# Ledger of designs, part 40: VH-VL binders against UPF0173 metal-dependent hydrolase Caur_2542

Target 1, 243 residues: UPF0173 metal-dependent hydrolase Caur_2542, of Chloroflexus aurantiacus (a9wi57)
Amino acid sequence: MATLGRNVTITLIGHGTFHLTTPEGRNILIDAWVDGNPVCPEPWKARVRENLAAIFVTHGHFDHIADLVDLARETGATVVCQYDMVPYLEGEGIPAAQLVGFNKGGTVTVADVRATMTTAHHSSTIYENGQIINLGTAAGYVLRFSNGFTVYHTGDTCVTMDMQIIGELYRPDLVILPIGDHFTMDPRQAAYALKLIGAKYAIPEHYGTFPILTGTPEALIEHCREFGVTTEVIALKPGESVS
Short names: E, the ipSAE of ESMFold2; O, the ipSAE of OpenDDE; V2, 0.75 times the mean of E and O plus 0.25 times the DockQ between their complexes.

## First folded at step 23 (VH-VL; framework fv_ozuriftamab)

Design t5 (from p4 with heavy chain K59Y; at its last look DockQ between E and O 0.74; V2 from the best seeds 0.72)
Fold by ESMFold2, look of step 23:
Structure t5 (fold): chain C 243 residues (1-243), chain A 122 residues (1-122), chain B 106 residues (1-106)
Amino acid sequence: as target 1 above (243 residues)
Amino acid sequence: EVQLVQSGAEVKKPGESLRISCKGSGYSFTDYYMHWVRQAPGQGLEWMGGINPSGGETYYNQKFQGRVTISADKSISTAYLQWSSLKASDTAMYYCARLGYDFRGPFYFDYWGQGTLVTVSS
Amino acid sequence: AIQLTQSPSSLSASVGDRVTITCSATQKVKWMHWYLQKPGQSPQLLIYLGSNRATGVPDRFSGSGSGTDFTLKISRVEAEDVGVYYCMQAWRYPYTFGQGTKVEIK
C-alpha cells in the first residue's frame, strides 16, 4: 500500500464518494452516495457524518447526490457545488447559509481547502416526480490543502485535453478519476488522462458498483505501462484509506 | 424478452447437499446483479443475498451468511444457490430475481424466476 | 435492518372498489417498491422507485409517499387484482419486504 506522507487521509466510501481528512483535521466528502450505496461499508455510514465540514458535489446524478440533502441537513456541512444546482438544493431543504455555489474556473475556500472547479464532460440531471431536472453541468475539482498537497478529482468525464492544462497549472500530486467504462472513461482512456495530467498518484473510482462498469485497476495499470505513464495507481477497496 | 428459468423442484432429507440454478436470457447477464429471495410455506418474502456475476462479488443477508453459497457461471448465464447440509427449516420456495436500475434510479427486482420448491423432510 | 409494516394485513373488496395499502418503515428510505404475487405465481413488479408503474401495469395502480410512509392505491379493483401485495426497500442492506397484504375479491 502506498504512503502519501502529507498528512491527508483519503478513504473510498464507495463508487464515486470519497472521505478526506485534511492536514488541519477537517473532514470533507466528495459527492454523497452513502446510505443507499450498496458497496459502502456499514461502519462508514456513521463515520462520514462525524465532524463533517464540507461536501463537494461533482454533478447531479443519483449515484453522486442520493444522500446529499439528508447528510447536509443532519451534519450542517457546507455544500460546495455548481452555481445552478443551488436553487434546487435550497428547494430540497438545505439552508442557504450552507450552500456555496460557484462555477468553472472559480476558486473558493471551504474547510481550509482551496477548491477550483474544473470542466468535466458528462450530463448532470436528476429524476423526480416524473420529470428530468437539469442540474447544470458536471464538474471536477482541484483541491489544494493548507500544506500544499493537491488533489485533482476529475468528476465523471471522458478524457479531455483540459486535463493537460489542469496538470500544468496546478501540478496535482494525486488524481481521482473514473475507470468504469460505459458512462465514463475506460481504463485505457484513464491511463491517457494520467499521461496528460502527470500526477504522482492516482486513485481509480466509479467501477464495479453497477455490473456494467467493467473497468479494473489492473487494466488501468497495464495501460499506464502502454503509454509510459509513471503515475502510481492506488487501488482502494470501499472503506480503505491511504495517508 | 428477459427470462429467468430456475431448476426444478427438489425433495431432500436433512443433511443432504443441494444446488439450484437460475438461467438468465434476453439480456446481458453480467450487466445486472442476481439475487435470491425465499418464501417459507405460508409466509412472506425474505431477501437472502445476491451476486455481481461480472466479478463474482457476493452480498448476503446476515441471517443466511455461512448457511448458503451464492455463485454464478457467466459463461452459461447461470446463477446458483447451494447448501452443503440442508435442514428441515430450509423448506421453502426459492426465487431468483434480477436487480434492476435505470436513469430514474436503483434498485428494484424487475424480473423474477418461476421459483424452485425445496422440500426438506425427515 | 429497516422493518416494513403493511396495513391492512388482509382485505376483501368488490370489483370497482378503491383499495389503499400502506407501508411504514422504521427508518427513512428514498424509494419504496411494490410487488404483487398472484395465486400460484411468482412476485411481479408493480411500482418501482416510489411512483413508476412497471411495464404492462394498468394505470389504476398508483404509488406515493416519502420518508417512512408509503401507499399503494388501486382506483377500481378488478377480479384479476387478487393476490398478496408486498412493499419492498432496496435502499439499504439488508433488503426487506413488508409482511404482505392479502387482497381477496368478493
Scores: ipSAE 0.684, ipTM 0.881, lowest interface PAE 1.9, mean pLDDT 94
Fold by OpenDDE, look of step 23:
Structure t5 (fold): chain C 243 residues (1-243), chain A 122 residues (1-122), chain B 106 residues (1-106)
Amino acid sequence: as target 1 above (243 residues)
Amino acid sequence: EVQLVQSGAEVKKPGESLRISCKGSGYSFTDYYMHWVRQAPGQGLEWMGGINPSGGETYYNQKFQGRVTISADKSISTAYLQWSSLKASDTAMYYCARLGYDFRGPFYFDYWGQGTLVTVSS
Amino acid sequence: AIQLTQSPSSLSASVGDRVTITCSATQKVKWMHWYLQKPGQSPQLLIYLGSNRATGVPDRFSGSGSGTDFTLKISRVEAEDVGVYYCMQAWRYPYTFGQGTKVEIK
């Protein structure tokens, strides 16, 4: 297990779902595809439900929210999401008291984490009852923990100059970003994103889960060299953690 | 045209090893999961497991885990199901099935092989 | 595992009759599909994601439902519709099938 020495444990659950433990010992999720996630390790299906304080939702695609409602209702965790998603989630049975809806540029404090919603260039929809439901727009998060550790989760997105702004404003220590191609950045684009952001560490996500997601951490590392990016790529396997 | 062509019928004895195959054509083999579904004589369908041919990741029904091995050779667009030691209870029709993609939900078997009958008897 | 129970297990209909098959799940399912296995053939995709007809499937077939209850309907059954119908969920591992509904023509 890689060591960051920041008293925050980051675990890849699978695909685009991450489990984090805060310095206070609180557990949070970024997105929620667990039970039906083909790469989610079996032990983590139960573990993610233990003392879950919050779920930060990047966008409404199935591979990110398939288990959101169930997890929220089972655990009582606070669901943090773009405000457009709130009515839908209420309709799905999540109590209003558990929902924290805000929007890009805004900041909320949940589970001792200061979370700023960022832009992401992607869509946010879900298919249900024969219809495509719009759930707002895709987003990322800058998560600032009580000890100063800062994680930037880009969300599903293409590379954008906005990433430089985020890099400069928040100086994230670690970036979580997609590299799978087809639906998000490919490894080369992701490498350029890392150039813009300037973080010390990066965790690639959203690859390998589906056969069509062909990006690899190895390719990301190669392209980082191409662009002179010195960010350390931490390629977690599902169930693996870094602290 | 997408086609899944499976190997021929097998007649085996208990304790013997066996590997059956499923060759995909008419599509990019590494872009889709390939799964195996079993059907015992006169019974319904039972999911066994699957593989991501691109990376080789496998997924098993716990009922079959440790008893069968799913693999793939992407160079020849072929998936495999194999036993190290067959039992009489393994007698069944075995289907390979491609797991299709859709933006609304990616997991459904859109194409099936013709099936491979495996008979295990003393 | 999510258990799927179909009803009925078998039925006999006349050509032109309306046929209804139900599938009940032990828990909520988002991705339910229907397959038809004609006699002596491999299963074939009939309905995917609850209500979408697969390519080549005639419009007399329709799927509906959500949560734990799903339904397959044949508005006017034809002789070629004989076989065993299966519901399947791909929402959670392990993927599971209903026990099947055998449809015969009188």
Scores: ipSAE 0.754, ipTM 0.895, lowest interface PAE 0.9, mean pLDDT 96
ESMFold2 (binder alone), look of step 23: mean pLDDT 92; pTM 0.946

Design t6 (from p4 with heavy chain K59N; at its last look DockQ between E and O 0.60; V2 from the best seeds 0.00; counts 0 for: pae E 2.04 > 2)
Fold by OpenDDE, look of step 23:
Structure t6 (fold): chain C 243 residues (1-243), chain A 122 residues (1-122), chain B 106 residues (1-106)
Amino acid sequence: as target 1 above (243 residues)
Amino acid sequence: EVQLVQSGAEVKKPGESLRISCKGSGYSFTDYYMHWVRQAPGQGLEWMGGINPSGGETNYNQKFQGRVTISADKSISTAYLQWSSLKASDTAMYYCARLGYDFRGPFYFDYWGQGTLVTVSS
Amino acid sequence: AIQLTQSPSSLSASVGDRVTITCSATQKVKWMHWYLQKPGQSPQLLIYLGSNRATGVPDRFSGSGSGTDFTLKISRVEAEDVGVYYCMQAWRYPYTFGQGTKVEIK
């Protein structure tokens, strides 16, 4: 296990779902696809439900929110999301008191994490009952922990100059970004994103879960070299952690 | 045209090993999960597990985990289901099935093999 | 595991009759599919994601439902519709099938 020395444990649950433990010992999720996630380890299906304080939702695609409602209802975790998603989630049975809806550029403090919602170039919809339901727009998060450790989760997105703004404005220590291609950045685009962001560490996500997601951490590393990016890529397997 | 062609019927004794195959054609083999579903004589369908042929990642029904191995050789577009030690209860028709894609939900079996009958008896 | 219970387990209809098959899940599912296994054949996809007909499936077949209750309907059954119908959920692992509904023609 890689060591960051920042008293924050980051675990890849699978695909685009991450489990984090804060310095205060609180557990949070970024997105929520667990029970039906083809790469989620079996033990983590139960573990993610333990002392879950919050779920930060990047966008409404099924591979990110399939288990959001169940997890929220089972655990009582606060669901942090774009405001557009709030009515849908209420309709799905999440109590209003558990929902924190805000929007891009805004900051909320949940589970001792100062979270700023960022831009992401992607869609946010779900197919249900024969129709496409709009759930706002895709987003990322800058998560600032009490000890100063800062994680930038880009959300599902293509590469954008907004990433440079985030890099300069928040100086994230670690970035989580997709590299799977087809639906998000490919490894080369992701490498360029890393160049813009300028973080010390990077965790690739959103690859390999579906066969069509062909990006690899190895390719990311190679393209980092191409662009002179010195970010350390931490390729976590589902169930693996870094702290 | 998408086709899944499975290996021929097998007659085995308890304790014997077996590997059956499913060859995909008419599509990019590495772009789709391949799964196995069994059907005991006169019974319904039962999901066993699946594999991502691109990276080799597998999912198993816990009922079968440890008893069967699902694998794939992408170089010949073939998925496998194998037993190290067969039991009489393994007697069934075995189907390979491709997991299809859809923007609304990717997980349904859009194509099926013709089935491989495995008979295990002393 | 999510259990799926179909009703009825078997039925006999006359050509032209309306046929209704239900599938009940032990918990809410978002991805329900229907398959038909004709006698001596492999299963074939009939309805995917609740209400979408697979390629080549006649419009006399329709699927509906949400949550825990799903329904497959045949508006006017034909002789070629004989077989066993299965609902399947792929919402949670393990994937599970209903016990099947055998449809026969009088």
Scores: ipSAE 0.856, ipTM 0.929, lowest interface PAE 0.7, mean pLDDT 96
Fold by ESMFold2, look of step 23:
Structure t6 (fold): chain C 243 residues (1-243), chain A 122 residues (1-122), chain B 106 residues (1-106)
Amino acid sequence: as target 1 above (243 residues)
Amino acid sequence: EVQLVQSGAEVKKPGESLRISCKGSGYSFTDYYMHWVRQAPGQGLEWMGGINPSGGETNYNQKFQGRVTISADKSISTAYLQWSSLKASDTAMYYCARLGYDFRGPFYFDYWGQGTLVTVSS
Amino acid sequence: AIQLTQSPSSLSASVGDRVTITCSATQKVKWMHWYLQKPGQSPQLLIYLGSNRATGVPDRFSGSGSGTDFTLKISRVEAEDVGVYYCMQAWRYPYTFGQGTKVEIK
């Protein structure tokens, strides 16, 4: 098991949902597919609710927000999302005081985390009551913690040259990125994304939950060798943590 | 056209082993979970477990864990339900069912096999 | 495990009647699904993800509800609607079905 040694704990809850404990001891969730997530371990369904300060939302697909409204209402956590998602979430019952909407390139501070919203190339819709509802554009986040540790979560995306700019501007220590193929980058594309970004660590996400998502961490590691990428891949199982 | 075709009815005695099958066609077999559902005579539906045929990962209803084995052979697009030692209480209709999803959301049984009647009697 | 309780357990309807079947869960579920098992047949998907009709399902069938309480309605029953109706959740393992509602057409 790798060690980060930066007083940050990162846990894969399952699929694309991550739990982080910050250096200040604050609990953060990235996306919210928990109770209905088939790979989420039962103990973590309760644990994600404990002292939850914030939920960062990458986009509006069901596999990222299915538990968002319930979690936000139950915990009082601040929900950080793309601005155009705010009216929808308020209408679904999240109190306005809990919502922080912003947009690409902007930075907000929530739970002692400076979060900059980045591009991501993906759709962001839900289907509800016979209608397709547009929830703005998909996003990634650069999360900067109080001790300088920096995580770049790409969100659901293809590989894009923007990743090189993000790497140069923010110098992330760790990247969380999809490898599942079909809806997102495959492992080879993700290895190229790591080449563009240049981070020390990577955690793959968004694979295996649906059988059509065939990418694997082993394939990612193999393609990192192909491109001469020295980023250390940390393959977490659901419920596993790195700290 | 998606089809799930199950093996034929079985008459067995307690203690015997049995493997029944479900062959999927008209879709990419490895793109979907395959599940098994039983229906005891005159009773409702009961979920038994399922398999990701791509990697072979299984999940079982605790009631049946250790009593049945779910497996798949992706080279012939076939899922299996297997008992090492049948009991009379295993008499039931057994269905395979594909676990569907699309952009609207996940996880509903969208296609079902025709059923395999298993009768276990002395 | 999330238990699903349907009401009524059985009913007899005439062609053209409105039928309402309820499904109550012991815990919140995000979406309820509904299946029809016609006599001598395997179950078939009727309503999924709360309110979506499966392919080929007539618009006289509708689903609604949220939280722990869900409803299936048939606006005008037809003779072909005979069978046992099941609600089902795949929100949490173990997946569970309601006990069934037998619908007879008189």
Scores: ipSAE 0.638, ipTM 0.850, lowest interface PAE 2.0, mean pLDDT 94
ESMFold2 (binder alone), look of step 23: mean pLDDT 92; pTM 0.947

## First folded at step 24 (VH-VL; framework fv_ozuriftamab)

Design u1 (from p4 with heavy chain G55D G56S; at its last look DockQ between E and O 0.89; V2 from the best seeds 0.85)
Fold by OpenDDE, look of step 24:
Parts: structure tokens; C-alpha cells; sequence
Structure u1 (fold): chain C 243 residues (1-243), chain A 122 residues (1-122), chain B 106 residues (1-106)
């Protein structure tokens, strides 16, 4: 099992949902698909609710926000999201004081994490009352912890040169990126993304949850070799953690 | 068009083993979960479990865990449900069902097999 | 396990009547579906995710509800609508079905 040695614990909850514990001991989620997540371990369905300080939302697709409103209500966690999503969440009964809406390029500090919203090439919509509702655009996050540890979550996205900018500006230590193909990067694209970013560690996500998501960490590693990428791939299973 | 075709009716005795099959066609077999649902005579529907045909990851109803095995052969687009030792109480109609998804959300049975009747009696 | 209870268990209606079937869950469910099993046939998807009609399902069928209470309505029942209707939740394992509602035509 890989060791980061940076006093930040990262746990894959399932698919695209992650649980992180900050150096201060605060618990945060990236996205929120828990109860209905077919790969989420049963114990973690309760555990994610314990002392939850914040939920960082990448975009509005159901496989990322199915439990967002309920978790926010149950825990009182601050919901961090693109500003376009704020009115919708207010309409769903989340208090305004519990919502932190900002936009790409912007930075907010929540739960002792300095979070910058990044670009992601993907969509962000829901279906309700017979129509598609726009919730803005897909986003990623650069999360900077108090101890200097920096995590770049790409969000759902294809590979883009913007990733090189993120790599150079923020020099993330660890990147979380999708490899499932079909709806996001395939493993080869992800490997190239890692080349652009230049992070020491990578955690693949968004694969295997649905059968159509065929990308694998093994394929990612192979393509990393193809591109001369030396990033260490940490393939977490749901419920597994790295610290 | 999407079709799920199941194997024929079975008449067995208690203690015997059995494997029934469900073949998918008209779609990419490895792109969807395949599940099994049973219906005892004159009774309702009961979920048994499912499989991801792409990697053979399975999920079981605890009621049936250890009693049945769900498997798949993606090379022939076929899912299986098998017993090592049948009981009289296993008498039922067994349906395979594809677990569908779309932009609106996931995990509804959008296509069903025609059913396989399994009769277990002494 | 989440238990689903349908009401009524059976009903008899005349062609053209309005039919209402309810499904109550023991806990909150986000993903509820409805199936129809016609006599001698396999179940077929009717409504998915609470309110979406499956392909080919007539608009006389509608689904509504949230949380623990869901409803299936047939605005004008037809002879071809005879069968057993089931609600099902796919929110938590194990997936569970209601006990069914048998609909007959007078």
C-alpha cells in the first residue's frame, strides 16, 4: 500500500466519490454518490456522514450528486460548487449559508482547504420535470491543504492542455483522474494527462462502476510507460485509503 | 433489438445441481449489468443478484448468497444462474433482466428474459 | 432491507376508469420503478425513476412521488392493462419489490 506521508487520508468511496481527511482532522467529500452507489462499501455509507465538513461538487450528473442534497441536509456540510448550481440546491432545500458557489479560476477556503476550481471538458446537467436543466459546466479542483500537500482532481473530462497549466501553476503532488472511457478519458488519454500534469502520484477513478467503463489501472500504467510518465499510479478499491 | 433469451424449463429433484442461462443479443453484452429475479408460483418478484459481465463482479441478495452462483461468459453474451444443491423451495420462474441506465438515472430493469421455469420435486 | 408495500393488493376496474396504485417504503428511496406483468408474460418496465415512462408506454400511465411514498396512475384503464403491477426500489441493496397489485377489468 502506497504511503503519501502528508497527513492527508484519501479514500475511494466509489466511482467518482472520494472521502478525504485533512491535516486538521476535517472530513470532506469530493462529489456525493454513496447510498445508491453499487460499489460503495456498506460501512462507508454511514462513515461518510461522520463529522462531514464539506462536499466539493465537480458537476451535476447523477453519478456525482445523487446523495448530495441528502448528505448536505443530514450533516450540515458546506456544499462547494459552481455558482450556477446554487439556485438549484437552494430550491432543493439547502440553506444559502451552507452553499459556497464560485467559478472556474476562483479560489475559496473551506474546511481549511484552499480550493481552486479548474476547467473540465464535460457537461453538467440534470433531468427534471421533462427537461434538461443546466447546472453550469463540469469542473475540477485543485485542493491545497494547510501542510502544502496539493491534490488535483480533474473532474470528469477529456485530456486538455489546460492540465499542463494546472501542473505548472499548482504543481500538484497527487492527481485524481478518470480512466473509464466512454464518458471520460480512456487510460491512454489519462496517461497523457499525467504527462502534462507532472504529479508524483495518481489515483484513477470513474471505471468499473458501470460495465461500459472499461478502462483499467493496468492499462493506465502501460500507457504511462508509453509516454515516459513516471507518476506512481495508486489503484484504490472502494473503501481503500492512502495516507 | 435487445433480446434476452433464457434456457428451457427444468425439472429436477432435491439435491441435484442446475445451471440455467440467459443470452443477450441486440446490444453490447458487456455494457450492462445482468440480474436475476425469481418468482415463486403465485408469488411476487424477488431480486436474487447481479453480475457485471465485463469483469464478473457479482452482487447477491444475502438470502441467496452461498446457495446460488451468478456468472457470465462474455464471449457468448451469456449469463448464468446455478445451484449446487436444489431444494423444493427453489421451485419458481427465474427471470434474467438487464439493468439499464440513461442520462436521467440508473438501475432499472429495461429488458427481461422470457423466464425459465424450474420445478424441484421428489 | 427496504420493504415496499403496495395498496391496494388488488382492484377491479371498468374500461375508462381511473386507477391509482400506491407504494410505501420503510425508508427514503431515490430510485423507484414500476413494472407490469401481464398474464403469462415476463415483467415489463412501465415507469422508471419515479415518473419517466418507458419506451412505448402510453401516456395514460404516470408515476409520481418521492421519499417514501410513490404513486402509479392510469388515467383511463384499458383491457390490455390487466396484470400485476410492481414497484421496485434500486436505491439500496438488496433491491426489493412491492408485493404487487393485481388489476382486473370488469
Amino acid sequence: as target 1 above (243 residues)
Amino acid sequence: EVQLVQSGAEVKKPGESLRISCKGSGYSFTDYYMHWVRQAPGQGLEWMGGINPSDSETKYNQKFQGRVTISADKSISTAYLQWSSLKASDTAMYYCARLGYDFRGPFYFDYWGQGTLVTVSS
Amino acid sequence: AIQLTQSPSSLSASVGDRVTITCSATQKVKWMHWYLQKPGQSPQLLIYLGSNRATGVPDRFSGSGSGTDFTLKISRVEAEDVGVYYCMQAWRYPYTFGQGTKVEIK
Scores: ipSAE 0.911, ipTM 0.946, lowest interface PAE 0.5, mean pLDDT 97
Fold by ESMFold2, look of step 24:
Structure u1 (fold): chain C 243 residues (1-243), chain A 122 residues (1-122), chain B 106 residues (1-106)
Amino acid sequence: as target 1 above (243 residues)
Amino acid sequence: EVQLVQSGAEVKKPGESLRISCKGSGYSFTDYYMHWVRQAPGQGLEWMGGINPSDSETKYNQKFQGRVTISADKSISTAYLQWSSLKASDTAMYYCARLGYDFRGPFYFDYWGQGTLVTVSS
Amino acid sequence: AIQLTQSPSSLSASVGDRVTITCSATQKVKWMHWYLQKPGQSPQLLIYLGSNRATGVPDRFSGSGSGTDFTLKISRVEAEDVGVYYCMQAWRYPYTFGQGTKVEIK
């Protein structure tokens, strides 16, 4: 397992949900599929709730927000999301005071994290009571911690040239990106994304949870070699951490 | 049309081994989990476990952990449930069921096999 | 494990009656699913993800509820509705079924 050595702990909760402890000891989640997540270890269901300061939401699909309302209400955590999700989440019972909505290119500071919302090319809807509800467009995040450590979470997306711009502007140390194929980048596309971004580390996500998501970290590593990408792939299992 | 076709009824003695099968057709077999559900005579439904046929990862109800083995052969779109040593209490109807999901949400048994009756008696 | 308790355990109805079956969970469940097992048949999906009717299921069947309490309703029972109805959750492992509600048509 690699060592980051930057006082940031990153744990894969499962699928696309991540728990991070910041250099100042603050706890955040990226997305919120926990209790109903088939690959989430039982101990982590309780643990994600402990002193949770913020939840960053990439988009509105069920596999990313199924536990969002419950978690936000139970913990009091600030929910950081696409502006157009705010009315929906407030209507679902998250207090307005807990909601921070913004849009692509904007930056907010929550829990000692400076978060810039990036593009992501993916749909963002939820199905409820026979209706498809539009929740804006999907997003990624550049998370800049107080000590300068920078994580780029791409969100669900295809590979895009925007990733080169993000790499140049923010010089992320670590990238979290999907490799599952079908709904997102496959491993080959993800390796190319890493070439565009240029980060030292990558954590693959969003694979294997549904059988149709056939990408693997091994395939990602092989395609990184294909493109001459030196980014170190850190393949976490659900519940596993790197720090 | 999605179809799950199970192997025929079995009559066995305690201590014997058995493997029953469930063949899926009309869909991409490796795109969905396959699960097994037990129904003892005159009783309700009980979840046993399931398998991801693309990578062979399994999940078991702890009640059946170590008592049965769930496996799959994706080259012939077939899932299996097997016992190394049957007990009389294993007498039941066994169903395979596909675990469905789509844009509405995850995980419900959308298609079921016809069932395999296993009778274990002296 | 999340235990599901159905009520009633059995009932006898006449064609045209309204039938209500409840399912109570010991923990919160985001979505409840409902199955019908007709005599001598495999279970079949009726309602999934709370309120969605499976393909071919008539609109006289409806599902509702949230949290720990869920219901299945048949607005006007038909003779073909005989069988055992099960609620089921696949929200958290282990997956569990209710004990079943036997519906007879008199």
Scores: ipSAE 0.766, ipTM 0.911, lowest interface PAE 1.4, mean pLDDT 95
ESMFold2 (binder alone), look of step 24: mean pLDDT 93; pTM 0.950

